# VHH binders against Probable fructokinase-3: the designs that were tried, part 24

Target 1, 345 residues: Probable fructokinase-3, of Arabidopsis thaliana (Mouse-ear cress) (q9lne4)
Amino acid sequence: MASSTGEKGLIVSFGEMLIDFVPTVSGVSLSESPGFLKAPGGAPANVAIAVSRLGGRAAFVGKLGDDDFGHMLAGILRKNGVDDQGINFDEGARTALAFVTLRSDGEREFMFYRNPSADMLLRPDELNLELIRSAKVFHYGSISLITEPCRSAHMKAMEVAKEAGALLSYDPNLREPLWPSPEEARTQIMSIWDKADIIKVSDVELEFLTENKTMDDKTAMSLWHPNLKLLLVTLGEKGCTYFTKKFHGSVETFHVDAVDTTGAGDSFVGALLQQIVDDQSVLEDEARLRKVLRFANACGAITTTKKGAIPALPTDIEALSFLKDQKKRQTNLKFSKWCCTASPC
Below, E stands for the ipSAE of ESMFold2; O stands for the ipSAE of OpenDDE; V2 stands for 0.75 times the mean of E and O plus 0.25 times the DockQ between their complexes.

## First folded at step 14 (VHH; framework vhh_7nfr_2)

Design v3 (from u1 with S30R; at its last look DockQ between E and O 0.60; V2 from the best seeds 0.00; counts 0 for: pae E 2.9 > 2)
Fold by OpenDDE, look of step 14:
Order: structure tokens, then C-alpha cells, then sequence
Structure v3 (fold): chain B 345 residues (1-345), chain A 122 residues (1-122)
């Protein structure tokens, strides 16, 4: 719903953007790979693009290398309608890269070229504070907390956004290999936990953050803090659970033929934020929230049906079409069941 | 296994002070928010206070705000609750809990200790 002034609320996403290099041949070492496909990514960047594709207003704040890859990434943001006024280019540091190895067991290994990369070198004094102050929602991950000066930049940006009245959205998006240790990851992720108004974690992240293997409401609720408005736990194919001060529940996701789960969480978050940015009262209405989460689940599900993150992020039209089709299927199934019960063959 | 052991409770007069301690083991203490919860006789568990991993953020229930101070020593894996200006209404079993806050009035924490009795009586 557009604000009374017709202007959409700005969602500012803060953090890293990088290129994943995916080998063209699976099951071989990086050195043996004859080639790589470029896969632009970064969870915060993906969220911004997701918001934009859904018809929202999005901006990205981060630092890229003043190189071909950096400019390519910035171009991708622009092409997708994301405001890039928050991007800084570093003349000395390179754009972050990651090489993805697919193991024989299907697991992915990442080799990061971040020694340091430009995204790590964002400074507080480089921040477009005007842009950040204009945010209705300020979204961030945890990767930006790993090293200075980006950590300080993150903290400053978060502070400025909060002071300006923005809703703070936090998806830790745990990447253990990027941290010095699991302990350090947990410590730093949790250090700013209470600052977020909305937190989304995966089941894997929930286990990691709580060191509890029991995936139940109690475990999730242990992550509650006094200022939290919404806690979300995404459960992959099982959908998501939500917790507010007033109610909690779960929303099932959609069954799809998943091809690649990359970016599904980002899509989910982008969809959520896009739906609530102009009307935060949704967070206090369980029925409305459930609708939003259903929509978010749909976006996540759609994202899994295509290879890659950014290429797979749905538009509003695609998302709505998908939901419409799902309703039809459900009605047809109900009808078929009804027919079978009514006509005892 | 997560272990939380509270100590420092006792009998104190109104207006008095106590210092509770909680020794934590079996988990990476510095990586978790910690809380104090109390349960008065015949009452449900009430959240009292929470502290973040670094100790730079603290939260208090309105009932104890200005009187209690939560602190932690990550080197010693110990959580503290300094209780000043104690009142009869503060009489309760005090529990150390792993986590930030209770979701509801029933106090949903992942782990808590056995508790230490605090009795405020003239």
C-alpha cells in the first residue's frame, strides 16, 4: 500500500556484493576446471534486488572495487532498479570474489578472495548518510561485522538508520568459513542482536546460534529480545515459523521442483520487507502477517526453481501468477477429492 | 551439557543488597545473551534482566529497574545480578538463564539453573 503521499518507502540494504565463480565442470578441482561462470551475489544485494523486482523501492549501501567486476556489480543493481547512490568504489582494493567447488557429495565449498576485498574496507566516513536516513527499512547481514573498518561502518549505518526511525531488519546469513571461528561468528552476530526489529534465521542458523539441536518453539523463543517485533525461522521446504509479542505460528511453503536454493532466503526477506515497508501494522495482525509470509514463501520457492540467485528472483507479476496457480491447484484437488467421496466408485 | 549454577541468595532485610552469581559451563558463555528470571511463591516465572554478549547492552524489568544491575565476566563464565534496595516483593527463587528474554510470561528459556532463594523480610 503506497503511503498517503504515494511515495513508496525506501528499503536500504547494507553489506557485501560479490561474484561467485562457479566451475563449468562439476567434480573437479578449481585448478582443473576449464572455466567458470560468473554468478553475482551477496545476500544484502540480493535482498535489494528482490525488493526492486517486486515493485519496491530499494537502495544498496556497500563498497566495491574500482574494477571491471565492481562496475559490473553496480551495473546489475542499476539494471534491476536498485538505487546505487550508496555504493563506494575503492581504487586500491579489489571486488570480492568467491570460487565455488562442488564436491562429489554435492556439498559446496567456497574459496574466497577477500584479502581484503573492497567490501571489507567500507569506512564510516564513506557512508551516504542522507540515503541511510531516508530508509524506512534498513536491512543488513552479519558478514559486514567480520572485520574493520566495515564493522564500524555497519554500526554507524545502523545507528543512523535507527535514529532516523527506520525499521531494522537483520538476516545474519551465516557464512562460517568467513569467520575466524564459529565462536567469533556467534559472538559478533549476537552482539548486535537486540538492535534489530525483525530477525530472520534459518533452522541451521537457529541451531548454530543456540547450540541447540532441538528445533522447537522454545529454542526459537530463546532468541527473543525486548525490542523485537518479528522473529522468523525459515525451515526450507517446511515453510517458516513466526513469532511476535502477541502471536506465533507457522506458514507452509509451496512444493516446487527445486533446482537451486541459492538466494531463496534473500528472496523471502525481500518479499517480506517489500510487503511491510509502507504498513508496519501488518506485524501486529496475524492474518495479515500470514498472508505476507505466504507471499514471501512463494517468492522463496520460485527462486529455487531456477539456477542462481539474482536471475531467479521473481517479479511481482511472477509471484502473483504463481500464487494464483497454486490456488487453482488446491481447488482442483479439493474438487477431485470431493468428487471421489461423492461418487463411491 | 549446559550447566548453570546460581549462588548468592539468602535472607536480607528490606533495603538491603545481595549479589547473585551464576557459574556457567558446557557452552560458549561469551557467545550468548544471559538473563535472570525469578519466580515468587505461587506466581509464574518473571523475567528480571538480560545482558548481551559483551555486556554493553542491558535490559531490566520495570519492577527492578534502577535497583538491579546485571553484569557478566566472560573470562570467568559468570553472570551476576547486583540487587540493591531490595523489597519484600523481590522474594523469589532467582534463576540464571541462557537467552535474551522470555517470549511470554511463562519464561521460555533454553536453559536455566536450579535457582537460588532470595528472601526479603524484616
Amino acid sequence: as target 1 above (345 residues)
Amino acid sequence: QVQLQESGGGLVQPGGSLRLSCAASGFTFRSFWMSWVRQAPGEGREWVSSINTGGDSTYYADSVKGRFTIARDNVKNTLYLLMDSLKSDDTAVYYCAKGITTYDSSGHFDYWGQGTQVTVSS
Scores: ipSAE 0.598, ipTM 0.817, lowest interface PAE 1.0, mean pLDDT 92
Fold by ESMFold2, look of step 14:
Structure v3 (fold): chain B 345 residues (1-345), chain A 122 residues (1-122)
Amino acid sequence: as target 1 above (345 residues)
Amino acid sequence: QVQLQESGGGLVQPGGSLRLSCAASGFTFRSFWMSWVRQAPGEGREWVSSINTGGDSTYYADSVKGRFTIARDNVKNTLYLLMDSLKSDDTAVYYCAKGITTYDSSGHFDYWGQGTQVTVSS
């Protein structure tokens, strides 16, 4: 009895966690706004929470300020079942804050409190290496690459995870305003490209990284490295395109009334990783991969139907109920179409 | 606009060596992985080698591993392929490409050069 381990594989997510502040009123500049709502975030942290909400095992590795916001953010991870043994607190630097608005003219304004913020100060010697070695999947973005010492911590964490046999998952999550230039962003994002087993990019990121406006298979395959297992290009409301060594294709997403798209990509990634962590042979079986990607699309779609990222991340029960309801909706549409066309006008 | 120009091809005997060069312009060369791809007569394109942005990671197809060396000079914006121990199977048009790997049966000005012919024959 019990000759194998019964414990789910651990997904370790590495990077930043911060608070986004968005205006209480829409369409205004940052200086015109009368107030701001706080929205805890950070793509790697959202991925960890997404995994945990779906019933997976997740940990977060990063650094927060030893301040009220840092402890609140750590508390959010803990309350969502994310292993917090990889969290460090910086005595001097503050937790990262970002003020973001979408003005009425459609332009985004950003103001970052990162001069430096605590997340930027994670050092290689502060890493919980035993936690990282226990990862079955190690997930990361590109924001930790921007400055030292965090860049070196990022590189060491990837090395340790890879040596321990983890699947490396990379979602660059490009935040261009944080970089000194587009050229530096592209250079650094691409410098670790070949370390990853799975890469997910958006269509906007694909255009940025290739400098090609044509969003076709050729453009995506120009980013394929020989040891990559899966390349994903997310297309928003059009779903995603996937590429493996043996096959490629597309998976449609779900039609929902979006309220807030924040965190949809992180929900997608969390769902993907949670579905494959314990059986990575899924990546070699197109039918099974397509099923996983449809599940990931469902989680992304659900996330867009509610305000905020973390509050909107689904549980496994919510995701399965959504999929069941979508099948019922599709069946009813097909039945009503046939009944209408079969009856006299 | 993106330009890639290969040179250094020619006729060589089996066991001989060649060095291919690819001059790049119109884009920030150091920000991109670069690759060599070849096309033998009547065949599809075959990936040969790739090199990362900094030149510290290199990849080779099994058919050329141990015989070919890819390199780059980010100051001169030039990609190189040193080919040693050439075999008749290496006869092809060699293209440099912007990116890691490309599956594309056609040449394209922005991603592919015009190519340089390598012919290994006694």
Scores: ipSAE 0.462, ipTM 0.763, lowest interface PAE 2.9, mean pLDDT 88
ESMFold2 (binder alone), look of step 14: mean pLDDT 81; pTM 0.825

Design v4 (at its last look DockQ between E and O 0.79; V2 from the best seeds 0.00; counts 0 for: pae E 3.4 > 2)
Fold by OpenDDE, look of step 16:
Structure v4 (fold): chain B 345 residues (1-345), chain A 121 residues (1-121)
Amino acid sequence: as target 1 above (345 residues)
Amino acid sequence: QVQLQESGGGLVQPGGSLRLSCAASGFTFSSFWMSWVRQAPGEGREWVSSINTGGDSTYYADSVKGRFTIARDNVKNTLYLLMDSLKSDDTAVYYCAKGITTYDSGHFDYWGQGTQVTVSS
């Protein structure tokens, strides 16, 4: 029974929110950097913001420090229309910070200030259970599984959401440096694997989780579990592959001038969830799903065209405009090819 | 190299019980879901059971539900299948497989050589 009340389904995103400090000068040590740019982030928070910007209803569940940064982050969520009723502030622990070092080779190194940070200290008894029960979709990552008590909070939230009939969405969003070991990361990520109705992984994560370097459908299908409705593998510029019980395929992404890929996955997930939250039957219709995934790819692509994660997340208007423009380009290309073939040289 | 070695198969009468074991090596056993798959003569492979990394979540095919129990010992890198109330239809080669369930029960990356289970009066 489609709830007759014209109200959009709520997507609740659970996990961490933090600030990345990005040096203003590349190729130098953190100590040598003359300054840093603040880059608010956190994959679950980004997903919530993405949903909201696309016109969906989103809430964030997490814990922040009762400090300037924590309140700043909460303010960002509110500014973007995300329900903050699930946010707790810790009076003792600080908001999580990460300093990003860009090596000369282009690799990023992270120095985390999480010893512990407030997000790690979320307790089950601090959870807004009413909010969680109100979710049509409950989205989460894996970072919250790393330590107690947040792990227990995660498990409780997931349980409550599931019992309430929410669709569980899982993006592991692997951050190896945050785990004690790769083995522990894999173990914990996989420990709750079967609970998710939707799982999104990157190609890198697929390899990590399977320990298989072969990126094919077989490898992806090895991650299938009995309760899974949709498995997604994102392949960066190659788009995404999708698997359901009834069908599988791929959806190409859009070619854009990428500036920063940060938040692209979150944008993709946010878009996906925003499109399916009120009609989950899309997951059973390949044509409809492909349209949704195309939209999600578009949002991901747009996100790469700007620096940062949250600032780069598109609105529904931006996403639709982008898609419209892409169609025009394709039609023009087809026309030009047709004209070239029709003119007998 | 990933190695999975099944044991414990044999001939048993209907209503009997068997315990299968699978010794795993060449990968971090505790980090992966594990499964049992079986193949009866002339039939395709059939998923039987899966167990998560910690052993707290288990899944069974309808055909074996209530009769079979999957378990694991991560310290010993061993997967088990306890089979009770065996039926003639349970006659198959049983394979230990690395991973969770698959679309067609055939997309496991690794499985063992199998152990024969024959249920006959």
Scores: ipSAE 0.627, ipTM 0.829, lowest interface PAE 1.0, mean pLDDT 92
Fold by ESMFold2, look of step 14:
Formats: C-alpha cells, sequence, structure tokens
Structure v4 (fold): chain B 345 residues (1-345), chain A 121 residues (1-121)
C-alpha cells in the first residue's frame, strides 16, 4: 500500500474492426447508389476508442488486412490513443468491408466482404498474451466466435484474461446475417455466458436469446448466471435496466434528436467500463451504479446526435457539458409541469 | 409449444441412485442452457443444477454438489440428472427447465411436468 503509485487500469477490447460503406444518397439499393462514404467501425474497436476519448486507457486486440484500409484503421486507433500492440496484420486476407443501405421500401440491404476477412483469421498463437494479461477489464463481443481460427483465439484470450484477474465484459452485439443460422448464433453466444462478469444486451437481443416476446424483469433474469456481477438490458430511448445479485432497477436516458444510432451501444459500454475500471466496488452499490449508468446513457445519447460511430463518440468534456445542460433542461421541465398542474395553460 | 417431459423418478433407499431424463421438443435444444429444479413438499422451488449449450460447463447447488451430475445429449434433445448417494431430504418433484440459474428460481419460463423422487426406507 505504501510507496504504490496507481495509474488508470487498462481496458483491453477484443474483436473485429472493419469499414462500413454507406451510400452518399438515402433510400437507394446498394447497386443504385452512385457512391459510398467509408465509415470505420467494429463494436470492440468503437468501445476502445470510446474509453480513450473519455480519458481512460484502452487497447485493441484484433487482426486487419495488410492493406491500405487495415493500416488506416490501425492509424485511427493510434490517433485516438488506443494501444496498438495487440493488432496483427494478415498478409493474404483483406480488411473486412460491409456495405449497408436502407432502401426506399424500408428494407435494409447488406453486403459483406468476409470470405474470409483478416479479422476472421486471428490465431491463438498470434495473441499478444502479455497485453491481455495486463487488462483490468477484458471486453469482447460474439462476432469473433463465428468461425475458426478466430473462435479459438477468442477463447484463448478470454482464458488468459480471466486467469490474470481481469473483469470480463461481454456485449454479444448480435449481427444475425453473419451467422450460418439464428440457432448457431444463439448457441455460440450462450456458450460463453457464464464466463462474463458483465453482460450488456439490447431488448432485441434479449428477445432473440430467450425466444420470449415478453420483455420484463423475469425474462431478463432467465439469463442470469450466479457468476455474473451485472446484467444490463438497453432499451433505446427508454434507457436501461440493470440486474445484480442484490438489486435491480432502471435508469432513464436522455431525449435527443437522433440522427444515427450507430455506435450508441458501444459508447454506452465504453463509458460504463471507463467509469468502473479503477473501482469495481461500484457494482455492489446501487446508488453509485445508477450514477455510472446515467453517465453511460448520456454518452450513448450524444453518440446518436451525429452521423457515424467513431466521429460521434464523446470526449469527457462533451459528456460533462451535456449532463450540465440536461440538468438545466430538466429543471425547466419540472417548472413547466408545475405551471400546467397549478395554472391551466 | 415448448415441451419438456421428465422421467426416471421413483422410490429409492438412502444411498441409492437414480437417473432422470428430460425429453425436449418445440425449440432448438442445443441453443439453450438447461436446468434441473426441485420442489420438496411444503417448500418453494430450489435450483439444483444447470448446464450450458455445449455441455462443457456445469453448475450445482451446494446441497447436491459431488453427488449429482448433469449431462445433455444434443443429438437426442435430452437432458439428464444422474443422482448418487441420495438422502431423504432429496425427496422432491424434479423439473427440467429451459434456462440457466436465475436470481429467483421462479424466473424459468418453461417447466416440465416433473418426476417424483422419493428417498425412504
Amino acid sequence: as target 1 above (345 residues)
Amino acid sequence: QVQLQESGGGLVQPGGSLRLSCAASGFTFSSFWMSWVRQAPGEGREWVSSINTGGDSTYYADSVKGRFTIARDNVKNTLYLLMDSLKSDDTAVYYCAKGITTYDSGHFDYWGQGTQVTVSS
């Protein structure tokens, strides 16, 4: 205890990083689009960047193509302060690409260049085990579980992080089209459920995983494992619900003019992890957890107000300014409600 | 739609063994954690054991650890509970359930019909 100097704990995020290509015009099919904007992405990478922008320490572990896009993506991580010692480059496979559009008939269209992409080819023997052992928090999703060899790399990384004492944080981030079937997705997502200390799912993912359309506390708790410290169900504009061994409840989010919801969940997770990495006892204290979840909701809300995931991830200053403005807004709203109740409008 | 049918219960002497089975249908069995829960006379339901989708992670209540073994056969869509060294306080109706350990054992959405296990001389 004496003579110790603590620094911020390292959050290591494991998984895919890729480029989404989004049409320059709205309402068209992929083939009709005259052009595309590249949008760097990948949930684990977004989480790492979110942590770093909030002033935390983050690293990313994954594999990119040894190509112009792979090196551009690695550069984005470095420019955002994410430790790049866990990045591998594949000499043969290309960096993953995804083309996504919302057509005029309201249907989404996806085209993936992952046959295989470099992220799928990360092997266990390529892992930077010393980096993984240094994690205070190890964060992962489910896309790395889809195929070998990356599935084995994912399992090895989890094992090493757990043995070194890291808090394991799991956001499945379901992408159904990438899986051979919904059943395989559910099987693999649930196969590692008991390894996590923290799990975050959306209400859509909860329905998928339980096959239960009733979205209540009982349904969420059907996925509870006694090793779990925190289960979160995000509800979009309705905020989130949280479950621990000792307590459960909900935290409202903030109402904003949403432009693009991409990355909101990743921003939420990054904020959560950044807030708890250096004092994980907050998970046992409901009042403190609610405060953290309110901050995470704010970061998610801010992220929806701008186009893209990475460009929209807030800094700590932006998040604090947003919260300050929301306090003023809520004070004015309470006064307005009082006026309408006490004096008819 | 989800259907769970337990079998293999019966009357045994203390120290005896039983093997419970649960036939599952109406869902993709291999995609879900499965559990055993029991209810003794005049008591609430008590979680007994859970097994993950692939069968490689198993969990047991302290009261049965070392004596009971949970297993699954994903080809036959069947859940098993091998019960050894049975005691009189293991007397209960045993249910299989779709799901994992919950904060409250009443959170399992789907239950079988149950099979009676009675441990007495």
Scores: ipSAE 0.504, ipTM 0.805, lowest interface PAE 2.7, mean pLDDT 89
ESMFold2 (binder alone), look of step 14: mean pLDDT 81; pTM 0.825
OpenDDE, look of step 14: ipSAE 0.581; ipTM 0.816
ESMFold2, look of step 16: ipSAE 0.415; ipTM 0.755
ESMFold2 (binder alone), look of step 16: mean pLDDT 81; pTM 0.825

Design v5 (from u1 with K98R; at its last look DockQ between E and O 0.66; V2 from the best seeds 0.00; counts 0 for: pae E 10.3 > 2)
Fold by OpenDDE, look of step 14:
Structure v5 (fold): chain B 345 residues (1-345), chain A 122 residues (1-122)
Amino acid sequence: as target 1 above (345 residues)
Amino acid sequence: QVQLQESGGGLVQPGGSLRLSCAASGFTFSSFWMSWVRQAPGEGREWVSSINTGGDSTYYADSVKGRFTIARDNVKNTLYLLMDSLKSDDTAVYYCARGITTYDSSGHFDYWGQGTQVTVSS
């Protein structure tokens, strides 16, 4: 029921925000790099920004360092229209940083400065519970589960959100190097699995969580729990597969010239949540859900066309324009095929 | 290779009790949700119960709720199903499965055991 007051439902995203430092020169060690570009990020923060840019109402809950980087990150949230009332600043701990190394083979390695960082030190007693209770959707990742006290804060926030009637959205966003072991990662990620109403995993995460390389419906459905409303598997260029209690299927994505895939998943999730926050009945209607997922795929695709995560997140105008253009292309292709079939050369 | 081996099935009288066990190997048992599924003669597979990784969350089909108890020992890599107050309708092959729940009547789990026969008859 759209709240009679016309006010958009609040999506609260919980977790980490950090700065990635990307070397200005590829193929060199971090110590040899002459400089770094700052790339603000964090999957939950990106989701919040994505929601906001699409015209949704978003808030971020997390902890930053009371330092220049922390305030910069908070400023980025504010600049993008994200409610920052859920942000705490730590006077002792620093803002989380990550240095990205680009190997010659194109693989990225991360060196994290989280020993501990402020985001890891969020306590339950620091939570803005009023903000959390006001959420129609509460979104979270798994990084916040790695260590105490942030784990406890995550659990408390999730509990409060659930009690208040929020839809719980879970994107594990696996970062193996941040966990003590793959086994621990699996265990902790799965420990709260049944709490989520919506779960999104990538193909890589599906393989990791199931220890099964076979990408099929059976493998995906092994992650199903009785209270789950929507399970999503994102497959990169192949789009996404969706599972509900009543139906399942796939939605193809859009072909784009990808530049950087960073933030694409976050964009997808943000778009999904923005579309369903005020009308959850979409989850029960396959046709409507497919439209939402098409939109989400579009946002993800657009995000890949630019460098970085946050800078690449599309606005509602951009997303709609993109979709419109894609329809035109499809119609033109159909017409061209029709013309070729109608004119016997 | 993932292996699941059920045991503990047998013949029991109505009102009796059985304890099924499933020995798991070939994967990190403690990282997975586990389930029991049963198949009665001539019927499709029916989800019975699921348990989370830590054992603190359990789910049951309405048909077995209050009578069956799912449990796990992560040290022993073993899943259990305690079946009390057994009824004739509980007669089925019981399978251990990796995963949380079935998606449809056929059950969509990625790995299954061979099953153990439970027969409830007077």
Scores: ipSAE 0.110, ipTM 0.607, lowest interface PAE 3.2, mean pLDDT 91
Fold by ESMFold2, look of step 14:
Structure v5 (fold): chain B 345 residues (1-345), chain A 122 residues (1-122)
Amino acid sequence: as target 1 above (345 residues)
Amino acid sequence: QVQLQESGGGLVQPGGSLRLSCAASGFTFSSFWMSWVRQAPGEGREWVSSINTGGDSTYYADSVKGRFTIARDNVKNTLYLLMDSLKSDDTAVYYCARGITTYDSSGHFDYWGQGTQVTVSS
């Protein structure tokens, strides 16, 4: 365009990247499983990939083991167009691994190799500060707050990004088993709450943080702080609720044949950030924000229709095609409904 | 069971000072923002001040800025409001409120104390 002459704004995502190992056979304990499929993951990394697949410009900041898995994960970021200049490799510690199964009795079983893993060992003096300063959006979660030195690296990265003028985006992505206690998790998650410009939580996280089972607008607004620009509560199949200084409301999502909800929240966040990075005044315009949230809901919905997180993240073409098809379906339903009420169908 | 108990109110002359306290129990105090809200007779509730979980960020209504100081002690689970240069229009019942956010006229605070009366009169 004649008025758009520069590069797209950079979204920098900070935090962990790891491998989930999932049994090849369903319903077994970890010890019973004859084998595992590796599933690369980590919410901050998924967000960066989601942004890039939608045509945005993304970077990832984090630490991996100097091992075959760490280099594989870095390769996945590169293959998906994510800037890897913020990645460090730890010579001694291994890349984080998580073994996860859903047993036949419905209970989840976890085994984490994080004693410590490389991601936990990112130091403040290892940060690529020039990359972080270049962010228009700096996105992070809460997992890097759990232990030192990574907690200190997280805090320094946030400070540098904020001082450089970045929009701070926070999705705690609570992983309760990784915390020493629920109380420690709440304390640490809330310790950086008032630094963020955008916060997204799920309904489960809202209940966890507020200790209130009521899922109404009043409970959600208890998480509001005066410097916040946008608070989002995602409700799974029900879509999301949004709150700003001037307005609030909800955007319903799309009904799809869900297969695997893994990564749907990360896809939603990536879509949101990609849509606003180059014009953040969207956050002050309810009609424009609602369009962005509908797009983010579409990306989340698409992600649930496929197995895995990263393999399921949509491209911009896939997301737009999905929305086009949904518009046709909605129009046909309204016509059919009108026909049935006026005469036999 | 969440409990918030205010104390330290009373009668004071204009220009005087008071310190309000709020003892908190039944929850992890350090995980929540705390606020002071006041209500004058016949009026709606007015947000006064808020403090984040660590106490490093404080927020004040314009009507009290420079005169009131909010503080917290996460070891004693106690919230404070130091009130200086009191004026007659500061007369109100002062409530300690638990929440994550600052003022919301719709009542986004989920737990309230019973309040302590502050009366400023000549």
Scores: ipSAE 0.005, ipTM 0.450, lowest interface PAE 10.3, mean pLDDT 87
ESMFold2 (binder alone), look of step 14: mean pLDDT 83; pTM 0.844

## First folded at step 16 (VHH; framework vhh_7nfr_2)

Design w1 (from v4 with S30R; at its last look DockQ between E and O 0.82; V2 from the best seeds 0.66)
Fold by OpenDDE, look of step 16:
Structure w1 (fold): chain B 345 residues (1-345), chain A 121 residues (1-121)
Amino acid sequence: as target 1 above (345 residues)
Amino acid sequence: QVQLQESGGGLVQPGGSLRLSCAASGFTFRSFWMSWVRQAPGEGREWVSSINTGGDSTYYADSVKGRFTIARDNVKNTLYLLMDSLKSDDTAVYYCAKGITTYDSGHFDYWGQGTQVTVSS
């Protein structure tokens, strides 16, 4: 039943927001870098922004430093239409920062300034419980599980959201360097696994969480729990696989010239949640779900075409335009193939 | 290689109690949900109970709820099932399984050899 009041359901995203500092010159050490570009981020924050840009209602719950960077980040959320009533500012702790190093082999290394950062120090008593209770969807990652008191805050927020009838959405968004050990990461990520109604994992995360290198449906199905409504496995350029109690399948993504994959998963999740928040029955209709996932894949794909996460997140207009163009291309290809087959060479 | 070895089964009278143990090896035990499954003669496999990584979340089948208690010791890599108020219908081979209730409610990646529990007067 569409809520009679025509008001869009609120998606509350819980977790960290931080700034990545990206060197202006690649292949050098951080100390040798002449400068850095600021790249605001945080998977939960990105999801909130993604939802908002697509025309949904989003709020962010987290803690920032009462400093220039914290206020900058809060400003970014507001600029993008995300409700910031769930943001706390810490007067003592600084906003989380990460310096990104691109190694010669193309791998990224992160040096985190989180010893501790404000996001880690969110307490249960600081939570805007009214905001959380107002959520139709409550989305969260796993980084908030790493340390106290934020872990306790996370657990409290989940509890309150669940009690209020919110759909719980979980994207672990594994960041191994932030954890004391891979084992601890796995343990804590899985500790709350049964609480989520929707779970999205990447292929890398699937392997990590299952300790199984075999990327097949069986492996994915091993992550199922009785209360789960939707399990998603994102496969990068191969699209995504979905599992529900009634059906499972795959949805291909779109081929694009990828520039930066940062934020693609967040975009995907934001799009998914934005599409289902007001009508969760989509999760029980395979055809409808596939359409939603196609849309989500499109948003993810678009996000890869630009540098950065937040700057690359598409609007609803951009996403729809993209999909329209893709349909035209497919029809033209079919027509060209048909013409080639019809003309007896 | 993942190994699960159940023990503690036996013959018990109705109303009696048993404690099953499962020794786990070959994987990071503390990082995985664990479950008990049972199979009675001539019947299919039935999920009994599951426990999360920390042990703070537990689930039970309706048939055993209030009578059985699942627990784990992550230091010893051991899963336990405390069975109280046993009934004849609890007679089955009990299996330790790695994971939560699976997608199809019956397919666990790894199980032990099982331990026989017989409840008979």
Scores: ipSAE 0.688, ipTM 0.858, lowest interface PAE 0.7, mean pLDDT 92
Fold by ESMFold2, look of step 17:
Structure w1 (fold): chain B 345 residues (1-345), chain A 121 residues (1-121)
Amino acid sequence: as target 1 above (345 residues)
Amino acid sequence: QVQLQESGGGLVQPGGSLRLSCAASGFTFRSFWMSWVRQAPGEGREWVSSINTGGDSTYYADSVKGRFTIARDNVKNTLYLLMDSLKSDDTAVYYCAKGITTYDSGHFDYWGQGTQVTVSS
């Protein structure tokens, strides 16, 4: 007889939440576009929502404008079951907006409304320290490091979470145009590298951080820090490679018809954290870690099959259904191969 | 082109001290973790110490912990290793390296030419 469910650990995600605007037509400049599609975003917020949709407990810490967009974004977090006690609203500054297009000449064009945006103005004294202390996992990126006062708030939040015993999870989410220079980005991203227990980077970010075009295990391990429990390099449709003190390897992803890759990395991270929050010994068991990474790859793959980040983040039911469908597809392929090999079809 | 120039090696008696320096150029020094690595005659390269971009976090191999101090000067683009209480086992060529890790000493892309440290009585 069932009497209750276990209480899951809290995953607290710290950083920015914003509105991405993408032209309604392809191949135009931002000024030529007749309209834009509004897409709520921000990697730390996407991770929190991903955790919650998979049945985990998540909270978000950040600052939004006291404006229609800021309240809409906070509402999206609440509707997705993300604890909103860490959200602050700035009475003066607006919610961050990002306009991005790929022009017909192949050049990307960016326009950011962050001069400053509210997320940049989060101060250390505005932090909900009780919420941060309750984190079993504390997750963050690098965008909060770019300017003060948010940099100091970021550092304080990390220190409080670490002191309280949280696992620190770092996904830099490099947005090079937001930094004064590539050198400053690299410096600041690497300045907190040794604070993290888990780090996830993409292959593009690995190349950026190392300035090494050779993408192999040795290049990844040049960023290995002895205090790390897990270093992940995501390779998009090729899956991921993982490194721990005791072992390393790779996990292939699922092949899908991608529509929009936005948020796939955040979905992957959310899945990883949700799967390990209550038993972190997984990080020391290669077989169990590989199963978690396969699940995270599935969540990332599902996210690429729909337009947008947040709308595409899977529920646990969707992830399990996807995995069942992939198993059936692989079984049918093996049968078909046997049929063609064994006899003329 | 990345250039790393080590200096400050020499002959010293057990218990003595040396200060190694590494002048860096051809890259943005402050953006990278830096390390010292050593190679004794007939042996592979051994990680010694690493320092983060700002110099506020330092890490040491067990064999040198408590005796060696790594430091950096981001204005002068120079990496240092202060070696105290030297032992005969510390005899090696010491290399300045760009990067962090203890996983595999061959993983660093850029090394200096090295400076010889010889500890003998």
Scores: ipSAE 0.632, ipTM 0.847, lowest interface PAE 1.8, mean pLDDT 89
ESMFold2, look of step 16: ipSAE 0.579; ipTM 0.836
ESMFold2 (binder alone), look of step 16: mean pLDDT 81; pTM 0.828
ESMFold2 (binder alone), look of step 17: mean pLDDT 81; pTM 0.826
OpenDDE, look of step 17: ipSAE 0.582; ipTM 0.810

